# Designs tried in a protein design chat: VH-VL binders against p38851r773to978. Part 42

Target 1, 206 residues: p38851r773to978
Amino acid sequence: EAWCYFQDNFKVGSKTLFHVLFGDKSQVFPSSLFLCKKGSNLNNNSYWERIRRAKEDASCQFELCRKLQFQLNRTSNFIKDLLWLKDDNDNFKLVLQQRVTKIKQGYYFEVEEGPIIVKFPLCHPLLLRVRFIIAECITSQGESLKKCDLAILYDFNYVESIDKLNTKVEKLWLFERIHLNWALRYCKLEHSEINRKTREYLKKFN
Key: E = the ipSAE of ESMFold2; O = the ipSAE of OpenDDE; V2 = 0.75 times the mean of E and O plus 0.25 times the DockQ between their complexes.

## First folded at step 13 (VH-VL)

Design w05 (framework fv_roconkibart)
Fold by ESMFold2-Fast, scan of step 13:
Structure w05 (fold): chain C 206 residues (1-206), chain A 117 residues (1-117), chain B 112 residues (1-112)
Amino acid sequence: as target 1 above (206 residues)
Amino acid sequence: QVQLVQSGAEVKKPGASVKVSCKASGYTFTDYYMNWMRQAPGQGLEWMGWINPYSGDTTYADKFQGRVTFTLDTSISTAYMELSRLRSDDTAVYYCAREDYSGMDVWGQGTLVTVSS
Amino acid sequence: DVVMTQSPLSLPVTLGQPASISCRSSQSLVYSDGNTYLHWYLQKPGQSPQLLIYKVSNRDSGVPDRFSGSGSGTDFTLKISRVEAEDVGVYYCMQGTHWPYTFGQGTKLEIK
């Protein structure tokens, strides 16, 4: 029931896409709802300038990852911007995870589908923690949404408390399947291609 | 301090349009959504819609769809509400209010719009 | 549209006595993020509405401790433990969970 509910809310071109993860009034940028915080500590212009400069300053994807890790320490919303990167047409792309390849001192998502960003660094521990929290909430069929919100708050405000969250691999792949479905819809792949790729991806999780 | 200052009272004839301004100060204009509400004399509050000052995206309540337009001038931190094809039952005090996840915590002082023949 | 129903609509209270206002929604106000977007506003005579309580039970900055909010799902209550003269006005509950946002009819609190 939660699976169906969240997949429906990830429809491309719908404001509802962001209602599930970011709150009612989210557009291309994450809302403060994830953090249960009054107001924003950061100006949107400041967020985009820092992301742009990090990209320009990096000579390789490893360096980009390092620079982004540093910036995360200064903003509660930075990780959400990291998951939705802007392209040249001001469109935001969710990073699709099809492959993680170890290179030098890091790992990357490798995606070879049109408008989706290829080789996004997987070097921030918060990314893994957020993934586990969201997967747990989705698998709980909506009844644990308060726990999900609280867990996300703990992750950002009390990082040490994440160790209290114990989730199974099945919940992690659920989150990744949702990301895959959203990204494939965003890049406007055929329904048959979406179903085929999602089915193949899920085989990785037995 | 954080403030929203609205334009002054207006008197309009039926069929005309009115444009109310809401100037923000004391905070980053693009960090908060701007809501518009109205209140007819002796009546309760009615939500008209919101605008996202960062993106310019708008949402209008169905009752006002096609007659109301929300716009922005981010260079002067000002939001506008234009209501067209005015009727006598549009006579009301119109409010702007900023919103974050904690609700609408700062409201303008209100703009009385009177529609009379 | 979500219908918000307040009771009572008129609330005469003696200074120093407690007051209670009920708000009921036609649908659950629990949002998909686990939050309940039910807020209480006070409109004093001749003034703009002001936020009192957000998300059911959180007092806005500067709101006295005598104000408290409670409730869940579809049933909510605003309580004033000891009414003061400055509390006179119309109280509105509002839901921000569903589009469009909707307000209750208002409860006029007046001193006897």
Scores: ipSAE 0.000, ipTM 0.428, lowest interface PAE 18.5, mean pLDDT 61

Design w06 (framework fv_roconkibart)
Fold by ESMFold2-Fast, scan of step 13:
Structure w06 (fold): chain C 206 residues (1-206), chain A 117 residues (1-117), chain B 112 residues (1-112)
Amino acid sequence: as target 1 above (206 residues)
Amino acid sequence: QVQLVQSGAEVKKPGASVKVSCKASGYTFTSYAMNWMRQAPGQGLEWMGWINTYTGDPTYADKFQGRVTFTLDTSISTAYMELSRLRSDDTAVYYCARSDWEGFDYWGQGTLVTVSS
Amino acid sequence: DVVMTQSPLSLPVTLGQPASISCRSSQSLVYSDGNTYLHWYLQKPGQSPQLLIYKVSNRDSGVPDRFSGSGSGTDFTLKISRVEAEDVGVYYCMQGTHLPYTFGQGTKLEIK
């Protein structure tokens, strides 16, 4: 099976900000590998639902980045916090909250919230890229913790080349971890638990 | 200091199987894929397949599908290649090499497998 | 399978002179992500292959700047601006765009 290469008729998006990276090269992030393995089962409705939601989230992230770059150019005293909130219908949503912060070195604004550091990518033509998290939490009967299913998709359209991506891989991984920390805060799960579940999901597709 | 150290030379009879090991050190084992290649005496390089070291998922070249098995022992950062139903034309030096999106940047020293009666 | 064809197969060269090796693929090596996964390796006598150039034109760490790669689509070239004694060996191009990955037949560089 060669599906890790782009297969004919597999469409996640065009070669735009919404195009998802895939390939048979080493997998750095478990959730991105989940998408790659899922690609072998293209008639799965849950797979296409995730892609649809990811595209919607990516659109919001792109607009968010554009707005944050504009805000940064007008005032360096503010940043938007991406918060994972559970509504009255047990649905997750990303909420943008504004608060004061400072720009730190690199391609991210950093905001500390206890042990969690929230990073926002600087929205620049050479630094624009989208990663999106699909998290769906279900309240478990008889448990204080919610059970979560997640998929993390990446868009590398604005990475100049793969050889330069290696320099940014740590930042991509850290940004993913920060987004997961926000989701985990509401699910009260550890990264090891999420990774274990991701590996279990992958076994269903191989 | 990145190193890939392979097991020693093997001599096998036709129909037997051989298992070659490749022990990695000097980097995070699960961050790079492991590839397997072979080179028959006086011939060029041939790719056999790769294994994702994080998930344990192997991908085999069609020529070897059904005869080769790639496995891992992540606790000791070691990859294995087992080739079964050996033929005389399987005589070759077998190599492991790690890869990322930038090709095969580090190679093991090679393991000579000789198949003869 | 993608066929990789190298020329020349044997390359005798005088120390200090330039050398050039060609590699042609039977189909385009441009991947769906826009990158071209063509790599060059050197196998010195009795040793394992070593990476020289990855993705057409990028030198691997520690590779001298006298080595350069170029090309696009299906035609690729590896150049050595000034051959040194340590450059003796067999040079292989490899494509990583299509499964299975395939190597050229090799070019043996020898000192005259």
Scores: ipSAE 0.000, ipTM 0.428, lowest interface PAE 19.4, mean pLDDT 62

Design w07 (framework fv_roconkibart)
Fold by ESMFold2-Fast, scan of step 13:
Structure w07 (fold): chain C 206 residues (1-206), chain A 118 residues (1-118), chain B 112 residues (1-112)
Amino acid sequence: as target 1 above (206 residues)
Amino acid sequence: QVQLVQSGAEVKKPGASVKVSCKASGYTFTDYGMNWMRQAPGQGLEWMGWINTYTGEPTYADKFQGRVTFTLDTSISTAYMELSRLRSDDTAVYYCARDLDYGYFDYWGQGTLVTVSS
Amino acid sequence: DVVMTQSPLSLPVTLGQPASISCRSSQSLVYSDGNTYLHWYLQKPGQSPQLLIYKVSNRDSGVPDRFSGSGSGTDFTLKISRVEAEDVGVYYCMQGTHYPYTFGQGTKLEIK
């Protein structure tokens, strides 16, 4: 499943033009952003329902973006598929090309689609939404957090830092702290619903 | 080459508004944030706020919140700063500057003198 | 707001001699990502400011190596190893760690 996004980018006279981003679901990234869990969380209906709904929302957005792209006949930025997968060992993983480049106006996430490299800021609504859903899913597990491995890889330094932590709770706290600092600093979302929720979430680990 | 070219000097009466433009060239406009600063005659620099040129989201310093508006016209790579309800103490040279990261202002506009007098 | 204090405010120097400007912040400028967002700008007479040093010690493109920055936490220094005529102007330190961004009051460097 792929995600797509509409952004109010600029005006030509009185007309607002949107840059449409969409993915190609026929492709899979060679490297990935992982949210992994081991062991059985399948009997937690709330957790499963959240994951299912996140996937369905992504599919719905993807189809809408494809329809509008045909109507507008515009060049769109491309995003590789975001896949929520379950492997044979009961591990869940979110697959996304993981590459962060510090360029112009902060940090950018790079996505490759064939010969095309698409760069979008880390405050891109698609990434913010995915990160928020991941945080919400983890939070909804309560004491089951001990069965969840979270590996968020943006670059080698970031994963190295997280992997050195002794407990999954410490890893999750560091991840959320990094996410909050990143979102507030790069996106200026100080009073947004997302940042308010993220701050509330962080209080659970302080 | 990279250039930021601002609109010309303005003289305004108290209570009026002024709109200063900053036209960028030599780079992709939406790759850099745009910050606005001012400098009263003989005084130091004061930060007014910035606008994310990719998202269009402005951030204003508290002192200017409610009086200043940052806007964009990406089709002509231009940022605008509109300051309303002008006071005599708004007399200053106003600067735009592109921002790579947290105050890394590598290129500045030439400045626009705004004089507020009766 | 973070207060940036520079000293001296007036710096008369003889051509070819070294110069040093100090900048002190009212709060630590070390951000949660481990970076220190302290920058130095030069405003030559009648011109817009120009970037000299970013993130404490990194020279911007085209800035001569006679300019150097150092410091940590709340105490920072800009040094010019040998002053040239073209260095005349007002030097500002600036912090980007905390909103709102704030500048020092400026140090005017003049040739004796």
Scores: ipSAE 0.000, ipTM 0.426, lowest interface PAE 19.4, mean pLDDT 63

## First folded at step 14 (VH-VL)

Design a1 (framework fv_felzartamab; at its last look DockQ between E and O 0.48; V2 from the best seeds 0.00; counts 0 for: pae E 10.2 > 2)
Fold by OpenDDE, look of step 14:
Structure a1 (fold): chain C 206 residues (1-206), chain A 119 residues (1-119), chain B 107 residues (1-107)
Amino acid sequence: as target 1 above (206 residues)
Amino acid sequence: QVQLVESGGGLVQPGGSLRLSCAASGFTFSRYYMNWVRQAPGKGLEWVSGISGSGDYTYYADSVKGRFTISRDNSKNTLYLQMNSLRAEDTAVYYCARSDWLEWGMDVWGQGTLVTVSS
Amino acid sequence: DIELTQPPSVSVAPGQTARISCSGDNIDSYYVYWYQQKPGQAPVLVIYDDSDRPSGIPERFSGSNSGNTATLTISGTQAEDEADYYCQVWDSSSDHVFGGGTKLTVL
């Protein structure tokens, strides 16, 4: 397992940042995704669905859910899971789920993305997950302030090699390690693109 | 013009059934979480039921759970409330109201439709 | 589950400031919404996110939320402001939760 995280500050409130990143009119997703073919007419996102946490299921952590559909970049030939589809025009597309797993009334958001399973020849598949956290500055007492106009975006990326039983593979051979490193680079590039587009959008929004 | 228009209200006997409709216009209906809110005569507002934009997720107040069914037809821009096993305490003006997925407030309301449950 | 408590009624003279409270445990952790309902009409959203006004709502309407109490303030209250006012929050377990409502009378 490997992970990396990134942190960026934005001079807007958390709710505003959330709209910029995940809003219906946002252009950040899915175009910022590394595996996404930019400019494709297949690229789309659904509206967020409000999902109440089930009391009977402690594992149900979702408050909102949406689907991102995007055409796969032709260089991304190693994605072979149930999430990629072939359309009537022989285009490969992926449907990726985003879930808001925690909401604190507009000043704190946790968003889960994935997983994406990437299968490489002769290697165990890589499972990629992303967690976005949007938070505002907190007081010394650990309390978030509403409408602080300073939001922090945390981008946590998780890369895990898994076997056929969906169990973590601890020992990787040479090519698996190479692919893992590529995946980490992928995460960094994706983050940079997200950040860039977010800031670009903020300039337009203001 | 953004608008919600309720219909289907009327007089019904206890134990009876009634189906309310809410016609939406002037906005992208499927984007919005839709609500039914009722108000008994001379009483306050009570949330009754909610449904996600796609209709995949439905929620109910405990007072109506098992008796009421909320649904929607996005192709017709229409929200529905199937009310079964109606009780006298269900007597109220029923409003449909929209709320965004992130904006939890209900910013658009219909005019309401009166449901009277009486012998 | 959060419960919201409002005073049943509030009276104010024309031109004076009306304050309607909405109490709930740790209500400041929630965004509060306020609705105005005039007789025979549907509710109208007058405050969202504690203190923001929708387009078309007069500036004399304002909201605040601190501690265990949210407050709707109407400065320079006019006769037309006589109505029932409801506070509301969203809770992940109970969805939309309304207060009991407050009848504002302009004397």
Scores: ipSAE 0.429, ipTM 0.802, lowest interface PAE 1.1, mean pLDDT 87
Fold by ESMFold2, look of step 14:
Structure a1 (fold): chain C 206 residues (1-206), chain A 119 residues (1-119), chain B 107 residues (1-107)
Amino acid sequence: as target 1 above (206 residues)
Amino acid sequence: QVQLVESGGGLVQPGGSLRLSCAASGFTFSRYYMNWVRQAPGKGLEWVSGISGSGDYTYYADSVKGRFTISRDNSKNTLYLQMNSLRAEDTAVYYCARSDWLEWGMDVWGQGTLVTVSS
Amino acid sequence: DIELTQPPSVSVAPGQTARISCSGDNIDSYYVYWYQQKPGQAPVLVIYDDSDRPSGIPERFSGSNSGNTATLTISGTQAEDEADYYCQVWDSSSDHVFGGGTKLTVL
């Protein structure tokens, strides 16, 4: 299995960065996923819905979940969520699920994204999960510095089939290694776009 | 103006049933987690039940689980509480309250509706 | 489950500072909310996220949360501040948990 990790620092508090990335007015994700190189757009915004977690750490108070839908052109079909829906225009849709899974005293946010299934020719399905971690920079006395870190972890794992997501393919075929390398390279591009758009949007705050 | 208005309270016998309604206006109802909170005469606040914006997730205090059912109709901007097997200890003013998706507090409250359970 | 304990009453002279405590084990791992309830009225949120004021709440209301105690502070207390005050947390296992309430009397 493979992963890549990116970290950036921002001169804003963690609640502000959370709004920029995940707020209902955010434009970061419609333009920043692997989708944007193929001219995809978010056609409708989705809203966060509060849900209850079972048996969660005392450091977490709630879980929020939302789904974002992207319209894909017919020629951009290498990314697949668990379910693909064709629309009336014969376009494919990708559904991106995001979950806020951990919050600590407003200084720490953790958002899980996925799973997303990517199926390349002659390959097992590639499972992608993404984790965003926002952590406020605080003094030893607990006071906010109005600065925070964003960490993005991309985790890839080939699975035996779309029905067996808890499996791990140990021996990778030649084309699976090639496509995994391409996916890792695209993570760098996506991180760059997320960072750029986040900083553009942050200029509207202070 | 953001507003919540409860109705459906009244006098019932122990073991009886009653349905409360809460009419919401002035905001996008389906975006908000909604709550019922009760207050017995001369006592403090007690959370009773909550429901997600979509209505897919419902939650209950242990004291009412199995007897009360929270629901919502987002097309009518209305929250409901079906109360069955009522007991004397359920006597209270019942408030409808709105949570925000980023706040764990309740920022809008109705005026309440009185439920009295006595023989 | 966390249980929140408040003093039953607090008295303060007009213009002085009132402090209402809310005690619970490791309450500083929770965000604390405070509500004001005047007789015959619904509760009104006065402090959220431990220390923040909703729009329209006077600046004399403030809050803190450290260790096992959260505190609502009203500086320059006025006669109209006489009310019952409740603390509340949201817990993933117990949902919304309220304290027992504190009657603030302005003498």
Scores: ipSAE 0.007, ipTM 0.524, lowest interface PAE 10.2, mean pLDDT 78
ESMFold2 (binder alone), look of step 14: mean pLDDT 94; pTM 0.954

Design x1 (framework fv_recibokibart; at its last look DockQ between E and O 0.04; V2 from the best seeds 0.00; counts 0 for: pae E 11.7 > 2, placed apart)
Fold by OpenDDE, look of step 14:
Structure x1 (fold): chain C 206 residues (1-206), chain A 118 residues (1-118), chain B 108 residues (1-108)
Amino acid sequence: as target 1 above (206 residues)
Amino acid sequence: QVQLVQSGAEVKKPGASVKVSCKASGYTFTDYYMHWAKQAPGQGLEWIGEINPDSGDTNYNQKFQGRVTMTRDTSISTAYMELSRLRSDDTAVYYCARGDYWGYFDYWGQGTLVTVSS
Amino acid sequence: QIVLTQSPGTLSLSPGERATLSCRASQSVRSYYLHWYQQKPGQAPRLWIYDASSRATGIPDRFSGSGSGTDFTLTISRLEPEDFATYYCQQYGSYPLTFGQGTKLEIK
């Protein structure tokens, strides 16, 4: 298992940052995704829907889920077919799932994205997942605690090689290691784009 | 449907303690903070504190610090607020309220009248 | 703590009139953390406006919220008989959470 994480600070509240990144009107996703063809009219996101959590006991817990639809860029040939949709014009699009897995009263958010399965020739597929964490600092002011308009965004990127049984592959051969490294670089580029767009959007966000 | 049902009215003497219960239903109890508010007769609302039913972590208003204890029983989806060393100015209706993910109180209990009299 | 001051304390109006309720904060509050509640006698408060300007579920469109920073307003475009109640603003921006003292909207 390979993973990398990134951290960025934003001079806004966590709730604001969440809306900028994941709000219904947000334009950060899916355009910030590396595999997304920017500017495509096929790019869209669904509204957040409440869905039942898969492994829960008698207590019905729900999480928020949405689907990101985007046209694949030139690297689309490496995406597993199961995730591809073909439109009437033979364009390929990917549907990526995002899930809000945790919310704490508007000051803490966890969002999971993925998985994306990337298939390389003669290699085990790579499974990519991202966890976004938005946290807000609380500062003490006298006898009270004040929410600081400083949100921290964490991007945890997980890359796993999986076999046909969806089991983690422990030993990778040379080309698989190369692809893994490329995937990590991919994560960095995507993060940078998310950050850039988020900051740009924040300048205009009211 | 989401419901918060509080325990019945209490009459206490000064110096005593009162424990109010709030039974939640219609949602996952541990997913939402539970808040408590005080409303003296003819007065406005005052925030007492909050509890994370999952972890049991609490945050109290300093005005009540040292006298208030919030607890929960997850097995029966019930939150408790205990106020000790009661005094006359503690006479009020006490409300439990669910804190929504987005930071407002979307559901309220019916309130519990606590009367402190000698 | 953040003190929320509502004005006026009492507002006497007739059905059909426009009502404007103010909530002023002692320090800046993010709009996402400013909320309004309606309370009628003998009842628990009910969420009315959240995030300064969003109507809660089931709230008529004659109600609107606005404001930012330290000044927030709840407006009722045309009062209905059922609208006469006490309205409280509340902030979630800082601990302790605080409410305004309330504005009682009464029938003239």
Scores: ipSAE 0.233, ipTM 0.755, lowest interface PAE 2.3, mean pLDDT 87
Fold by ESMFold2, look of step 14:
Parts: C-alpha cells; structure tokens; sequence
Structure x1 (fold): chain C 206 residues (1-206), chain A 118 residues (1-118), chain B 108 residues (1-108)
C-alpha cells in the first residue's frame, strides 16, 4: 500500500539508458541495489531468457527475463527471511527475477523486479516490488527528441503470509508502520546512488 | 527490407587514408548500433569498432585505435569508417553490420574491398 | 580479450551426415552474447544462430546451437548440399568483440 516514486530525465535514447542500467556491461545495477553486497559480480550468474520476439512495428512486444543472484548485505539490510539459495558455505544469496517488456517500437522499456519479502519480528511479511520505466520523449509527429525519462517505483505492502502474496493488510500495527517508513527512507538512498552512477557513466561515455 | 549498401572498391597507396560508407535503409537508422569488421583475403573476421548513430559515440578495437574514425550522417542514414596511415596488411574486405544491444549482427553490407599497394 | 577457438578447422563430410562444430572461449561467455554466422565464398556473413541456441529467421530446424560457459556447439543433424560453408562463432560479452577463426565445412 505504500510506495515511493522517483523520476529523472537523461539526454540519451531509451536503448542506451537501458544498457547503462541493465546491460551485461552495466556497473550501475549490481552496485546500486541496497540489498546487494558491494563488489558482487551478479552479471556472471545471470542469463537473459528471451520469451517472445515480435516484428518491429507498432504492435511489437519483446520480453526478456532473468534471475540475478547476489549476496545479502547483512549489515545494512532489513531483509533476513527472503527466499534465497544457500551455497555450500552457508552464504545467503537473494534470487531476484527481472522481466523486461519492450513496447511502442523500442521507445519504452519496463523492468519489473521482485517480489522481495522482508520479515520483521512480530510483523506480517512486507512485500517489495520495484518497477523501472524508461520512456523516450517523442514529438506529436513521432520523432525522437533523443532524451528519455527514468521512473522508479518502489511498491511496499504487507501481505497475510508468504503464501498469499496477492493479499493486502490494510490496518497496520505500530511496528509495521515504523518499519515501512524506514524502508521508504532507504529507497531515497538507492535512488540517489542509481542517479549518481548513471550520470557518472554517461559523462565517461560522452 | 533492411539493406546496408557500401561504397565501391578502392585502391590506395601505403600511408594514405580510405573512407568507406554504409547507407542504411528499411529501418530507423538511429535505433541500432553500426559495427565494422575486417576480413583479410583468405582469413577470418576481425571487429574494428562500433558507433551509436543516435549519439555518435564510438568504441574501437585497440588494434585500430588511433587510425580509425567512425562517423555518421543521420540525415541520409549513412555510417562512415575512415582508416588512416594505411599499410599492406590493411588490404581486406571491410563490412558494415547492424547490431542489436545483445551484439549479434542480423544484417550486413555487401563488403568493400580496399587494396593497399605501392 | 576473449579468444574463441573453433574446432575442427576443417570438417569434411558427406551430405546426410551429422556435423558438430565446436567453439571454445578463453573465458566464460554468457549464452546471450554468443552467436554463429555462416559465410559462403564471395558473400557477406549471415546470422545463423543467436543467443547460443536461437535460430535466425529462415534457418532450418536441422541446425541447433547449445552450450554455456566456455564450451559452445553448432550441430547440423542431416547435412544438405547448401550447408557446406564456413561457420564463425562470435562473442560480445566483453570488449573487444571477437570472432572465432572459423570452421570450414566441406564436402568429402
């Protein structure tokens, strides 16, 4: 039920911004997740799986998905009960699913991340989904302005149980409100890091 | 309908420069990277570099860094590769190829033979 | 840089036989960045297999790609006369983009 939203404008095309954020050569995404331990090499353990490819036209839809593995940053993270895989050394790894939908002739990308489940003591499970939206700015005649918007939506809601993720707990306990407010503040830090790294990388590129 | 048409064969002397053109049609020119590759006679393929036609940004193979310049003219949907200080081992067919961000080349130009001889 | 080593260098087979072409990388390459091309004499290369295992448009189902990490293969289940050509693998997982040296698939 709670959410926060960030929007930034970049003077690049949408394909370029997508590559900067989510490409295999990206240094922004692996280091910008507040769950990820800095220095994790997520891209070595990730594969994009092509689901569907349509012809390039107004009705084209292009979907990719992948699972990312990264090590939980236990010092600064609130997420202790996430669904993850243990390796042979009892390390906690989060498996995060991303799904990319390409719509509107390559001028629009939507990346869904999650679900991520956070379990605080004596609270319902907190469900987090993150959505990245990359939209290129075009004229009324369909001409590209060679700039795009990045929107990041963090969506938090408490669910009845980890088995009922499509539920919504509407009346929150005091501790649930406290943890939710803390999670929303943490999103500002992540957004700041994403924005900083993206602009830094674009300077080097140009 | 996607087509890449390259300029014609050229004969150059050592030390000269050559500029090869690649005219794109049948797609939105600025939506795809343009790559250039070299194939010496009887040999395999070697990547020279890439250009983003939207921004004009380039990335060159270190082997050609300092001798290659890639440009484009978006008004006529044409990419260019200029190779300077030519030497005999630059004799090759040069291809342009359209690339996705995943790095496969789904359309290729017909190739341009550049011959470097005294 | 990532070196792609194709084997064998030349593969001599008859129509109707099964062909297996190998591409080995000096470092791990994600399957999404490994691609295959066919080239006939006097022609530009043509995209054949992309993302290690996906056939390009119009490519017959007798061609299949597989592999991950450092070991990738292109298999032709039943050779046809038009299949005799040189095949290149290519990676874009790390700059610079590199091609293998090629496997020439020839008759006899």
Amino acid sequence: as target 1 above (206 residues)
Amino acid sequence: QVQLVQSGAEVKKPGASVKVSCKASGYTFTDYYMHWAKQAPGQGLEWIGEINPDSGDTNYNQKFQGRVTMTRDTSISTAYMELSRLRSDDTAVYYCARGDYWGYFDYWGQGTLVTVSS
Amino acid sequence: QIVLTQSPGTLSLSPGERATLSCRASQSVRSYYLHWYQQKPGQAPRLWIYDASSRATGIPDRFSGSGSGTDFTLTISRLEPEDFATYYCQQYGSYPLTFGQGTKLEIK
Scores: ipSAE 0.007, ipTM 0.477, lowest interface PAE 11.7, mean pLDDT 77
ESMFold2 (binder alone), look of step 14: mean pLDDT 94; pTM 0.957

